VH-VL binders against q0atu2. Designs and how they scored, part 150

Target 1, 119 residues: q0atu2
Amino acid sequence: MLDKKARIRTSREYRNVFEKGKRLSGRFLIIYYVENALDNNRFGFITNKKIGMAVIRNRIKRQLRAIVREYQGQVKNKHDIVLVARAGIGKSSFEGMEKDYIAIMKKAGLFARNANKID
Key: E = the ipSAE of ESMFold2; O = the ipSAE of OpenDDE; V2 = 0.75 times the mean of E and O plus 0.25 times the DockQ between their complexes.

## First folded at step 7 (VH-VL)

Design ua6 (framework fv_recibokibart; at its last look DockQ between E and O 0.70; V2 from the best seeds 0.00; counts 0 for: pae O 9.1 > 2)
Fold by ESMFold2, look of step 7:
Structure ua6 (fold): chain C 119 residues (1-119), chain A 121 residues (1-121), chain B 108 residues (1-108)
Amino acid sequence: as target 1 above (119 residues)
Amino acid sequence: QVQLVQSGAEVKKPGASVKVSCKASGYTFTGYYMHWAKQAPGQGLEWIGEINPKSGGENYNQKFQGRVTMTRDTSISTAYMELSRLRSDDTAVYYCARDKYYWESLYFDYWGQGTLVTVSS
Amino acid sequence: QIVLTQSPGTLSLSPGERATLSCRASQSVSSYYLHWYQQKPGQAPRLWIYGASSRATGIPDRFSGSGSGTDFTLTISRLEPEDFATYYCQQYGESPLTFGQGTKLEIK
């Protein structure tokens, strides 16, 4: 699991990222990201209601958290990053989500180095 | 009534810059992303990039990276696109178009009327 | 990037006929992020179909969209004189946003 300090927790924190940040769309994910005033990164997760029922959306959130946790050491610091699961993600594999995350984080310039699993 | 009104046609020499404006009215300017697209004469549409009008954060098509700058002035609800080091193949109509602020939809429901930029030697 | 290839490039038909316009993506695109625009000469594009199958406000029901994955179609069941225009598909399934090259629907 992500450390408490590495999580975006409040509505204001989420709103700040959406209102102040940049957006990049991948196949299954959209990321919104903004520099923060902290010494660390924070991550937030939102599922699109078009994905399906709550149990499906919660499963996708857990999978995304796992992906973020796996690669968090490669992310440039001082960013708040919100991952939004797009409508089509329910049909994706875990590997598909992971590859999409790597690709969009690289395009955003948020990785300090190339991820070993980039497609 | 939602409206996007662009600046008038421009004629430029190769190597110059052009700055096209897009004034929004009839909606909350900072509630929608603004996009720019290029359409060369007799050709299809090509996406240039987008700007978050609230923050000024931008995302460009790699093809235009290094030559395009998108800005805005929220006090007058106006977005700008500047294209530098113009070439003859930059001759085109340039459109602004708006897109929903969040992750839903991601389509252009309203477009500006277009601005013809002619680049000739 | 995702390349959208529209076919045919030009479609010549008469009023009253059925038109079928194809948009093929180089990679799978969620139908929610595949859209169609109509453009007439001298005018800006207009949103026509969004999310592959939903008509924009005011668009006649003779227009229908369908498809998923890599293959999408726009169908006009009975052509009216005002339907002759160029149609573009567009995706934002991933960045960069791309358009198809267009299908010009013209009177035979």
Scores: ipSAE 0.018, ipTM 0.695, lowest interface PAE 8.3, mean pLDDT 87
Fold by OpenDDE, look of step 7:
Structure ua6 (fold): chain C 119 residues (1-119), chain A 121 residues (1-121), chain B 108 residues (1-108)
Amino acid sequence: as target 1 above (119 residues)
Amino acid sequence: QVQLVQSGAEVKKPGASVKVSCKASGYTFTGYYMHWAKQAPGQGLEWIGEINPKSGGENYNQKFQGRVTMTRDTSISTAYMELSRLRSDDTAVYYCARDKYYWESLYFDYWGQGTLVTVSS
Amino acid sequence: QIVLTQSPGTLSLSPGERATLSCRASQSVSSYYLHWYQQKPGQAPRLWIYGASSRATGIPDRFSGSGSGTDFTLTISRLEPEDFATYYCQQYGESPLTFGQGTKLEIK
């Protein structure tokens, strides 16, 4: 799992990303991203209640955290990134989520073009 | 009442630049992304890009990358789209559109009246 | 990018008839991300249906949207004179956002 220092936790931190960051929409994810003044990246995750029951939302968050963890070493440094799960994500496979994440992060210029899964 | 009012028609020569404005009213300007779309005469709609009025952050369609610049003036709730190195196929009506965001979907709920830009030698 | 192809290009019908407009996507699009807009000559587009099947505020119930995956449909059960316009589908599934080329619904 992501270290605590790699997580966006407070409402203020989330608000900062939403207000000051850029947005890109993928198939299953919307990402908001902004440069931070830290030496590390921080990630936030948002799942709306309309996506499904708490069990489903938690599952999605776990999956997204897993994906982010696998690629965090390849993300451009000094960014706060919030992942917002879109309604269709509940019907996607893990691989589908991963593919969407990689695609959108590359489009955002946050990933190297040759980003690979880190085992 | 939400309104988006765009600047008037423009006539430009090839190679010139045009800057279209979109003044928003009836809502919190900085609370919604603003999009721009192109519609050539008798043709469909093409997405140009979006801007976050709060931060000024923008995302462009790659087709327009390098020629389009989106900005905003929050003091007067106005968004701008500048298109440079104009060519004849840039002749079109350009629209600004407000992005309505909720967790499930995103769509354009309000549109400007459009601005005709004519590029001719 | 996702290409949306609408059919037919032009649909000629009379008031009172049923209209069926198609929007096909080059790849699967979630229903939450497919929208329809109406546009009349000299006017800006107007949101008509969002999320494939939800009518925008003030839109008559004779309008309905359906579909999933790559095939979406806008249906007008009984055409009224004011319904004759061009209809565009749009996807917000991924960047860049894209529109169909439109279906012009004209009076026969």
Scores: ipSAE 0.013, ipTM 0.655, lowest interface PAE 9.1, mean pLDDT 90
ESMFold2 (binder alone), look of step 7: mean pLDDT 93; pTM 0.947

Design ua7 (framework fv_recibokibart; at its last look DockQ between E and O 0.82; V2 from the best seeds 0.00; counts 0 for: pae E 2.9 > 2)
Fold by OpenDDE, look of step 7:
Structure ua7 (fold): chain C 119 residues (1-119), chain A 121 residues (1-121), chain B 108 residues (1-108)
Amino acid sequence: as target 1 above (119 residues)
Amino acid sequence: QVQLVQSGAEVKKPGASVKVSCKASGYTFTGYYMHWAKQAPGQGLEWIGEINPKSGGENYNQKFQGRVTMTRDTSISTAYMELSRLRSDDTAVYYCARDKYYWEELYFDYWGQGTLVTVSS
Amino acid sequence: QIVLTQSPGTLSLSPGERATLSCRASQSVSSYYLHWYQQKPGQAPRLWIYGASSRATGIPDRFSGSGSGTDFTLTISRLEPEDFATYYCQQYGESPYTFGQGTKLEIK
């Protein structure tokens, strides 16, 4: 589980990321990201009905949280990052999701320079 | 009624810069991403980049990275695309286009009328 | 990047005939993120079909879109004179967002 401190929780927090942040579209994910005034990163996750049934959406959220948790120590600090699951992600493997996450985060320049687990 | 009105045609020398404007009306300017596309004479469309009008955050096609700068003036609901170090193959009609949503249904539902930029020595 | 290849490059038909335009993607694209635009000479592109199969507002029902994965099709059941234009497919499945090279539908 992601630490509560590392989670975007409120609608206002999500809205802030969407309105004030940048976005980048990957194959399975769109990330919205913005610098925050904190000393830590916060992550949010969005799934909608286009992805599939609630069971599928919940599975995807769990998988995305696992991916984010795995690489969170390598992400530049002071960022709010929202992951929006795109249609088709339900047909993707976990490895595919992970690969997409890494690729999109690299493109966004959100990994720390000394990150090692991003290949 | 959503409208995107772009600035007039430009003629530039190689090495110069051009700044095209796109004035939006009929909707909340800061509520939608603005995109820019290039269409060379007799050719197809090429995506240049996008900008979040509210924050000014932008993303560019790597092909144009380093030469393109997208900005906006929220006070007049106007987006700008500046292309520097112009060369002959930059001769094209440039379009601004509105993105439908912030979320996942992303397509260009409204387009500017286009701005012809001619680069010639 | 995802490359969209349209075929044919030029399609010459007469009014009343059926037109079939193809758009092939270099990799799978969700139907939600495949769109079609119509463009006439001297004009800006106009959204025509979105989400592979949904007609934009005001688009006649003689136009239909279909497809999934890597193969998408725009069909015009009975061509009208005003339908002759260039049609572009576009994907929003991955940045950079790319267009096909276009199919020019011209009068025979």
Scores: ipSAE 0.279, ipTM 0.816, lowest interface PAE 2.2, mean pLDDT 92
Fold by ESMFold2, look of step 7:
Structure ua7 (fold): chain C 119 residues (1-119), chain A 121 residues (1-121), chain B 108 residues (1-108)
Amino acid sequence: as target 1 above (119 residues)
Amino acid sequence: QVQLVQSGAEVKKPGASVKVSCKASGYTFTGYYMHWAKQAPGQGLEWIGEINPKSGGENYNQKFQGRVTMTRDTSISTAYMELSRLRSDDTAVYYCARDKYYWEELYFDYWGQGTLVTVSS
Amino acid sequence: QIVLTQSPGTLSLSPGERATLSCRASQSVSSYYLHWYQQKPGQAPRLWIYGASSRATGIPDRFSGSGSGTDFTLTISRLEPEDFATYYCQQYGESPYTFGQGTKLEIK
């Protein structure tokens, strides 16, 4: 359910986040994030090739998209956010990825104030 | 050849501030994150935070949040760390170190020589 | 935050002996983000082993690293006089990034 407006689409848009943003490392994820000039958030997804073969990397990417979709309404607006799946993520559970995402987004200050209650 | 050259030793009174510099050469300064670490006498290393030199965006270890400010001047390829409201337990050698922007191989491959900051009455 | 506990704190050995340095993490760390640094007195740390097992450029093959999960090891197969230093493990898996307290490898 992430529509086209909520997706980072081009290589230039990805590079802008990597080069001009901040980053924060979690156990399984790194997020890169930067304020944008829009009234909404955009999300991008990268899987590290060291994770494994394409089948594994595609499964992880789908899981991360599902996690982001679940919490997207609780993310503070006006941010471009790229989630990078780190090399160790292949051994994680969906629940482990989800907990890592929540923790790292809280540390980055990217959840709305009432979203801190989602635990 | 990559080099990180830091400013000289400083002696400060409690309550003062100190600003340490780290000048980079031999690489594209805005292509790597800059980190700072503390090593108290006879102790191990403690990560203070990082700065993206292209944008100036920072993330700090919560322990130092509110007392540390990291900046840079891209025209002279120099990063800075300022620590305010100094206490005696801030006496330490402070290091700068770099790592890559991208996720694929992240480690501190080059370090500055260190700057001794002494806080005494 | 992830706490790294190194053991032993001090290891006293002679040149030619085998050294084994341990690093234990309070929670699992991907081996790709567990690193080792060497530091001699008055000097900055130097990257020694990265990704648990890969030697940095110019590091002798008598150094080897291994481990996964919470337990990591740095081994020096035959100690040379220049190897006596303090070794730190470091995790780059979760912010804030943390170092172990160090193992001082000293000449007996």
Scores: ipSAE 0.498, ipTM 0.849, lowest interface PAE 2.9, mean pLDDT 90
ESMFold2 (binder alone), look of step 7: mean pLDDT 93; pTM 0.947

Design ua8 (framework fv_recibokibart; at its last look DockQ between E and O 0.73; V2 from the best seeds 0.00; counts 0 for: pae E 4.3 > 2)
Fold by OpenDDE, look of step 7:
Structure ua8 (fold): chain C 119 residues (1-119), chain A 121 residues (1-121), chain B 108 residues (1-108)
Amino acid sequence: as target 1 above (119 residues)
Amino acid sequence: QVQLVQSGAEVKKPGASVKVSCKASGYTFTGYYMNWAKQAPGQGLEWIGEINPKSGGENYNQKFQGRVTMTRDTSISTAYMELSRLRSDDTAVYYCARDKYYWEELYFDYWGQGTLVTVSS
Amino acid sequence: QIVLTQSPGTLSLSPGERATLSCRASQSVSSYYLHWYQQKPGQAPRLWIYGASSRATGIPDRFSGSGSGTDFTLTISRLEPEDFATYYCQQYGESPLTFGQGTKLEIK
């Protein structure tokens, strides 16, 4: 799991990202992102009912957190980033989600072009 | 009622720039993304980009990247699209269109009336 | 990008007939992000069907949308004179947002 310090937790914090940030739509994810005044990045996750049952939504959320955790060290600092899961993500493999995340983050300029998986 | 009213027709020479406006009314301007689309004569529609009126954050179709600039003036609920280094194939009707939602269906529920931009030497 | 191909390019029918318009995507698109617009000459497009199968406000029930994956269809059960227009499908399942080239429904 992501540290509490690295998570967007309140409705107010989410709203701030939606209102003040940019968005970018990928195949499985929409990211909303905005600079923050902190020394760290914070991530939020949204799974709508369109994704499926609660069990599915929770699974997707866990998978997305795992992906974000894997690449968090490569993301430009001082950003609040919200990941919104899109319809169809439930049919995607973990690798597919990961690929989409990387592609979107690079397109948004939040990853370096040479960003790779950190082991 | 929701309305999007665009500026009038423009005639430009190649290499020039054009700036089209879209004034919104009947809703909270900053509450919806504004999109722009291109329709060449007798052709289909092409998405140019979008802007968040609240933040000014924008995303452009790669095809127009480097030539298009989207801005907004929240004080008058107006969005702008500027296209530079105009070419003859930029001749088209340009539309502004509002998103229905930030992150759900992402369709355009309201459109401006369109602005004809003619590029000719 | 996802390419949407509509067929036929032109459909000539008479009032009272059934119309079937096709929209094929180059790759799979979630039905939630496939939409249809109607456009008449000299007018802006108007939202017609959203989420592949939901009629926009004020759209008659003679219009219906269906499909999934790469194949989507707009059907008009009984054509009325005011239905003759160009119809565009649109996807936002993946950036950039794209439209089909349109199907012109004209009166025979």
Scores: ipSAE 0.489, ipTM 0.873, lowest interface PAE 1.4, mean pLDDT 92
Fold by ESMFold2, look of step 7:
Parts: C-alpha cells; structure tokens; sequence
Structure ua8 (fold): chain C 119 residues (1-119), chain A 121 residues (1-121), chain B 108 residues (1-108)
C-alpha cells in the first residue's frame, strides 16, 4: 500500500535509521527517525517478537501500515521513520494505536500541529 | 566488565555552567544509549535525557530543554552533559546510566558513580 | 507524563519480616517497561527487578515483583539486614522516563 519509494526496504537502510537517528517511545510504539537526502519520506515497520505469534504480529503490522497511510500527508518531508511495535501492543485497539502514533509523531516534531482526521 | 566513571565533584556559582563527563569501558560504547539523571539531596531520581553516542542525536526531558546539552567523544568512549544558567535548585548528584538496548525490556543496567554539583553563592 | 507514586514513603520493619512496597502509575503501563532499582546511601542505583517480575542477575529469590496496569508491587518475603535501602520503581520507554519518589525501607 505504500509505494516502493516510501518504504525502507534493506537491512542497511534500517541500520542507518537506528545508527544515525533519534528515538522516541510511546505507549505502544517506538519511533526511530532521521533526516534523509531524498525528496520523500520512507517508512519501516518492525514487530517485537514478544507481541505474540506471527499471525498476531502480521495483523499489527497491517494496522500500523494503515495508520501511517492515513496520516502520511501530514508528515514533514525528507525523513526515514521506523515504527517498532512494543510488547503489549496486542492489547491495544486500532484507535489506541492511532492515538499513540499521532502523539509520538507530534512530540518528535514530525507531524503538523493539527493531525486529526477529516472525520 | 562494564564500567562508567564520572568526573569529580564541582562547585559553581549561580549563572555558571557545568560539564560532567562519563567514561565508558568494557563494552562497545556506540552500541548503547547513554542517559543522564538528577538526584537532588534527599530526593528521588529525575531523568534528564539521552544521547545516541554513534550519531550524537539527543532527546531531552522538557523540564531541562534549553539548558542542557549532551555530547560525546567516541574516540575516548566518553559522554558529556552540560547544564547552563545554574541555579541553587540544580544542586544535585548527576548520574550517567547505560540503557540495555532491546526492542523490549529497556532498563538501566549500569550506572556511573555520580557527580555532585553544588551551586552556591 | 506518567507519574509513579510509591507507598509507603518509609517502611520500618525488622529482619525476618515480610515487606510489601507499592508503585501506582497515573495511567496503565506495560509490565515489560516497569522496573525496580535499589539504592543505598552514597551509591548509585542498582537494577533489581525488570519487566515488573524478573530479577536482575544476582538478586536473591526472596525478592519478587508483580502487578499490571496501574498497580505494581515489590515483595521481600523475609528481610535480611542488607535489604534495608531505598527502592524506586521506574517506567521505561515513554518519554519522559519517570521514577517513583522511592520507598525507604529502614530497620526498626
């Protein structure tokens, strides 16, 4: 659902974000982020193994991708951003994950002041 | 064995700055975040912020934003915390602490011995 | 930010007694990110319990941690003289990182 340009794909790209970036922890998510030299943002997704079995982890990943897609137009450009699902996220609702994402992106200065949905 | 050795006690006047060092040994310095915490006399602990020692990227507690600067020198495995415009309520022991980096179970497994900073006229 | 409130502030007990130390969070925290530290006068804090219930390396089995949501407990089943210290709970991973104000466990 994110096009190829908007995805962090390789281990080297992920490592660059972890090594060069900052981190910020929310209730359900940790984000790692760094400025890139591109004309666009890129997103990566990691699920913590303590979340549960692969089926559950894959469901969480799909939910996070949907959240990122909903708000990607509000994200400041030229950033590589990795979302790490924390242990315990499986007890959160989609709305809970969404609220956490909005909060940590605002705290990181990556999100516009008003990040609410049009709904 | 992991060890964090901090610089010695300092006495400063109000309005001055202090820079505390934390020298790491026994592990790969750039592989773990370095954190700093404050403990005022007879009080509990307060987190100041963290630094990614590889990149130098920082994240500060809002309470200290604008007065704190964290840096490091990877060639000597040393982290620094500088606090500016000191006032009397900055009198405290300042600790560095390494966070054991996993995607989960983020805790401070090793601490420096502490550095007493006294702010007095 | 998450406020951690520890009770009691001071707990006066004798060796051999059972100690129960409480840590209450202002909002729910994952037990994986709730930790306990011991601190003796003139020393740095030491990691004691991590993930609410796991003992750090070398910590005696008379120490146990429990709890979830907003309520967490550190229990010492039979106090030894070396256990008298201040204990802090800490939430790790939501910025800003916060500690409880501590419970001083002192000898009666």
Amino acid sequence: as target 1 above (119 residues)
Amino acid sequence: QVQLVQSGAEVKKPGASVKVSCKASGYTFTGYYMNWAKQAPGQGLEWIGEINPKSGGENYNQKFQGRVTMTRDTSISTAYMELSRLRSDDTAVYYCARDKYYWEELYFDYWGQGTLVTVSS
Amino acid sequence: QIVLTQSPGTLSLSPGERATLSCRASQSVSSYYLHWYQQKPGQAPRLWIYGASSRATGIPDRFSGSGSGTDFTLTISRLEPEDFATYYCQQYGESPLTFGQGTKLEIK
Scores: ipSAE 0.292, ipTM 0.796, lowest interface PAE 4.3, mean pLDDT 88
ESMFold2 (binder alone), look of step 7: mean pLDDT 93; pTM 0.947

Design ua9 (framework fv_recibokibart; at its last look DockQ between E and O 0.79; V2 from the best seeds 0.63)
Fold by OpenDDE, look of step 7:
Structure ua9 (fold): chain C 119 residues (1-119), chain A 121 residues (1-121), chain B 108 residues (1-108)
Amino acid sequence: as target 1 above (119 residues)
Amino acid sequence: QVQLVQSGAEVKKPGASVKVSCKASGYTFTGYYMHWAKQAPGQGLEWIGEINPKSGGENYNQKFQGRVTMTRDTSISTAYMELSRLRSDDTAVYYCARDKYYWEELYFDYWGQGTLVTVSS
Amino acid sequence: QIVLTQSPGTLSLSPGERATLSCRASQSVESYYLHWYQQKPGQAPRLWIYGASSRATGIPDRFSGSGSGTDFTLTISRLEPEDFATYYCQQYGDSPLTFGQGTKLEIK
């Protein structure tokens, strides 16, 4: 499970990332990211009705949390990162989501230079 | 009403740089991403990149990466696109365009009138 | 990148006729991320249809958009003289954002 301190939880925190951060769009995800003043990274997840029914949105959210958790140790520190799930993500496999996440994060330069689990 | 007013036409030599401005009015400038597009004479549209006017965070089409710089001046609600190392195929009308939504819709509801940039020796 | 191919390149019709413009994507695009713009000579593009099927504000109901997956269509049920222009489709289903090459609707 993603630690509480590693989660973006408040509307204000989300708004800060959206307004002050950069964004990159992928096939299934849009990431918004901004540096924070903390010693840790925080992740947020946005799933809306465009993805599908609640059961689908919840599944997607669980899958995205799993992906983020797996690679969180390789992400540069001091970042707030929000993952916005795009409409087509519900039709994607887990591997497809993971691939998209990795591609976007690489493009954003958010992985640490010493990261060794990134394909 | 929302308006995007761009700077006037430019004539440049190859190798030079050009900086086009886009002044926004009628809405909160920092609340919407600004995009730039290129349209060569008689051709279609090409996306150059986007900028978050609030943070200055930008994202460019890889095709223009290394030659384009997007900036903004929030005090005058103006976005700028600078293209360097100009060549003849950079001759085009350049448009600024407002992103309708912050999240994912990603279409352009308002456009500047365009700025013709001519690159010739 | 996702390539949008519009057809035909040029469409010559007369006022009163029906116009059908096609936009084909190299990859599947969610309807939410497929849009159409109208452009007349010497003018900036103008948003025409968004989300594949929603008319922008002020757009006459003779215009309609449809499609899903890789095939999208803009239809003008009965052409008016002011409808003759170039129409571009645009996607942001994946980065980078791309446009079709355009269909020029000209008067016969």
Scores: ipSAE 0.656, ipTM 0.905, lowest interface PAE 1.0, mean pLDDT 93
Fold by ESMFold2, look of step 8:
Structure ua9 (fold): chain C 119 residues (1-119), chain A 121 residues (1-121), chain B 108 residues (1-108)
Amino acid sequence: as target 1 above (119 residues)
Amino acid sequence: QVQLVQSGAEVKKPGASVKVSCKASGYTFTGYYMHWAKQAPGQGLEWIGEINPKSGGENYNQKFQGRVTMTRDTSISTAYMELSRLRSDDTAVYYCARDKYYWEELYFDYWGQGTLVTVSS
Amino acid sequence: QIVLTQSPGTLSLSPGERATLSCRASQSVESYYLHWYQQKPGQAPRLWIYGASSRATGIPDRFSGSGSGTDFTLTISRLEPEDFATYYCQQYGDSPLTFGQGTKLEIK
């Protein structure tokens, strides 16, 4: 689970990332990201109704949170990062989402070290 | 009416730099991302990168990383793309194009007229 | 990166005929992120079909798009003189964004 300090919670915080940040499109995810003035990273998650019913959207959010938690120690510090689930993500496996997350975080320069799955 | 008007044609020598401009009108400049694409003579289109015009944050195609710089001036609603260390295969028409910020309708709905850059001699 | 391969490279037909243009992706692309542009000589590309099957504003209904996964098609039911141009497919399904190499639709 992500600590409360590592969560983007308010609409204003989300808007700041969208307005002040960069974006990068992956196969199943788009990330929006910006440096923050904190000593930690914060993560936000967005799904929309096109992905499916609430049960499906909640499952996707839980899977993405698990992926972020697994790799959070490898993320460059002091960033606010919003993960947006793209259309078609419901057809992806957990492994597919995980590979996509690693790829887009590397492309964004947000992994300072080579990322590996921890199990 | 949305319009993207680009700077005029340029002729450059190898090793020089070129800076192409794209002036936006008819919409809120900082409400849309700006993209740049290359079309070499007789060839298809190649994406160069994008810039968030509100913050100036950019992402480039790795093929152009290290030679391209995208900037903007929000006071005059203008985006810029500078390409350095020009080579003969940089001869092309360069286009600006916009898309929305939102993740569900990402396509290039308006394009600039193109800027021919010729690298010769 | 996702490579888009269009076929045929050139398609020679007469007005009134049906045209079928193919775009094959090297990896699956969600249809929402597959688009088509028309380009005439000396002009910028123009958005034609977005999301694989939705016509842009003002595009006549003789144009239709279809497909999913790796295979996408642009069909023109009855060619008009104004339809002879080059058509590009484009994907926004992964970075970097990529275009197909184009299909030139020319008058026979």
Scores: ipSAE 0.609, ipTM 0.873, lowest interface PAE 1.9, mean pLDDT 90
ESMFold2, look of step 7: ipSAE 0.502; ipTM 0.845
ESMFold2 (binder alone), look of step 7: mean pLDDT 93; pTM 0.952
ESMFold2 (binder alone), look of step 8: mean pLDDT 93; pTM 0.951
OpenDDE, look of step 8: ipSAE 0.534; ipTM 0.879

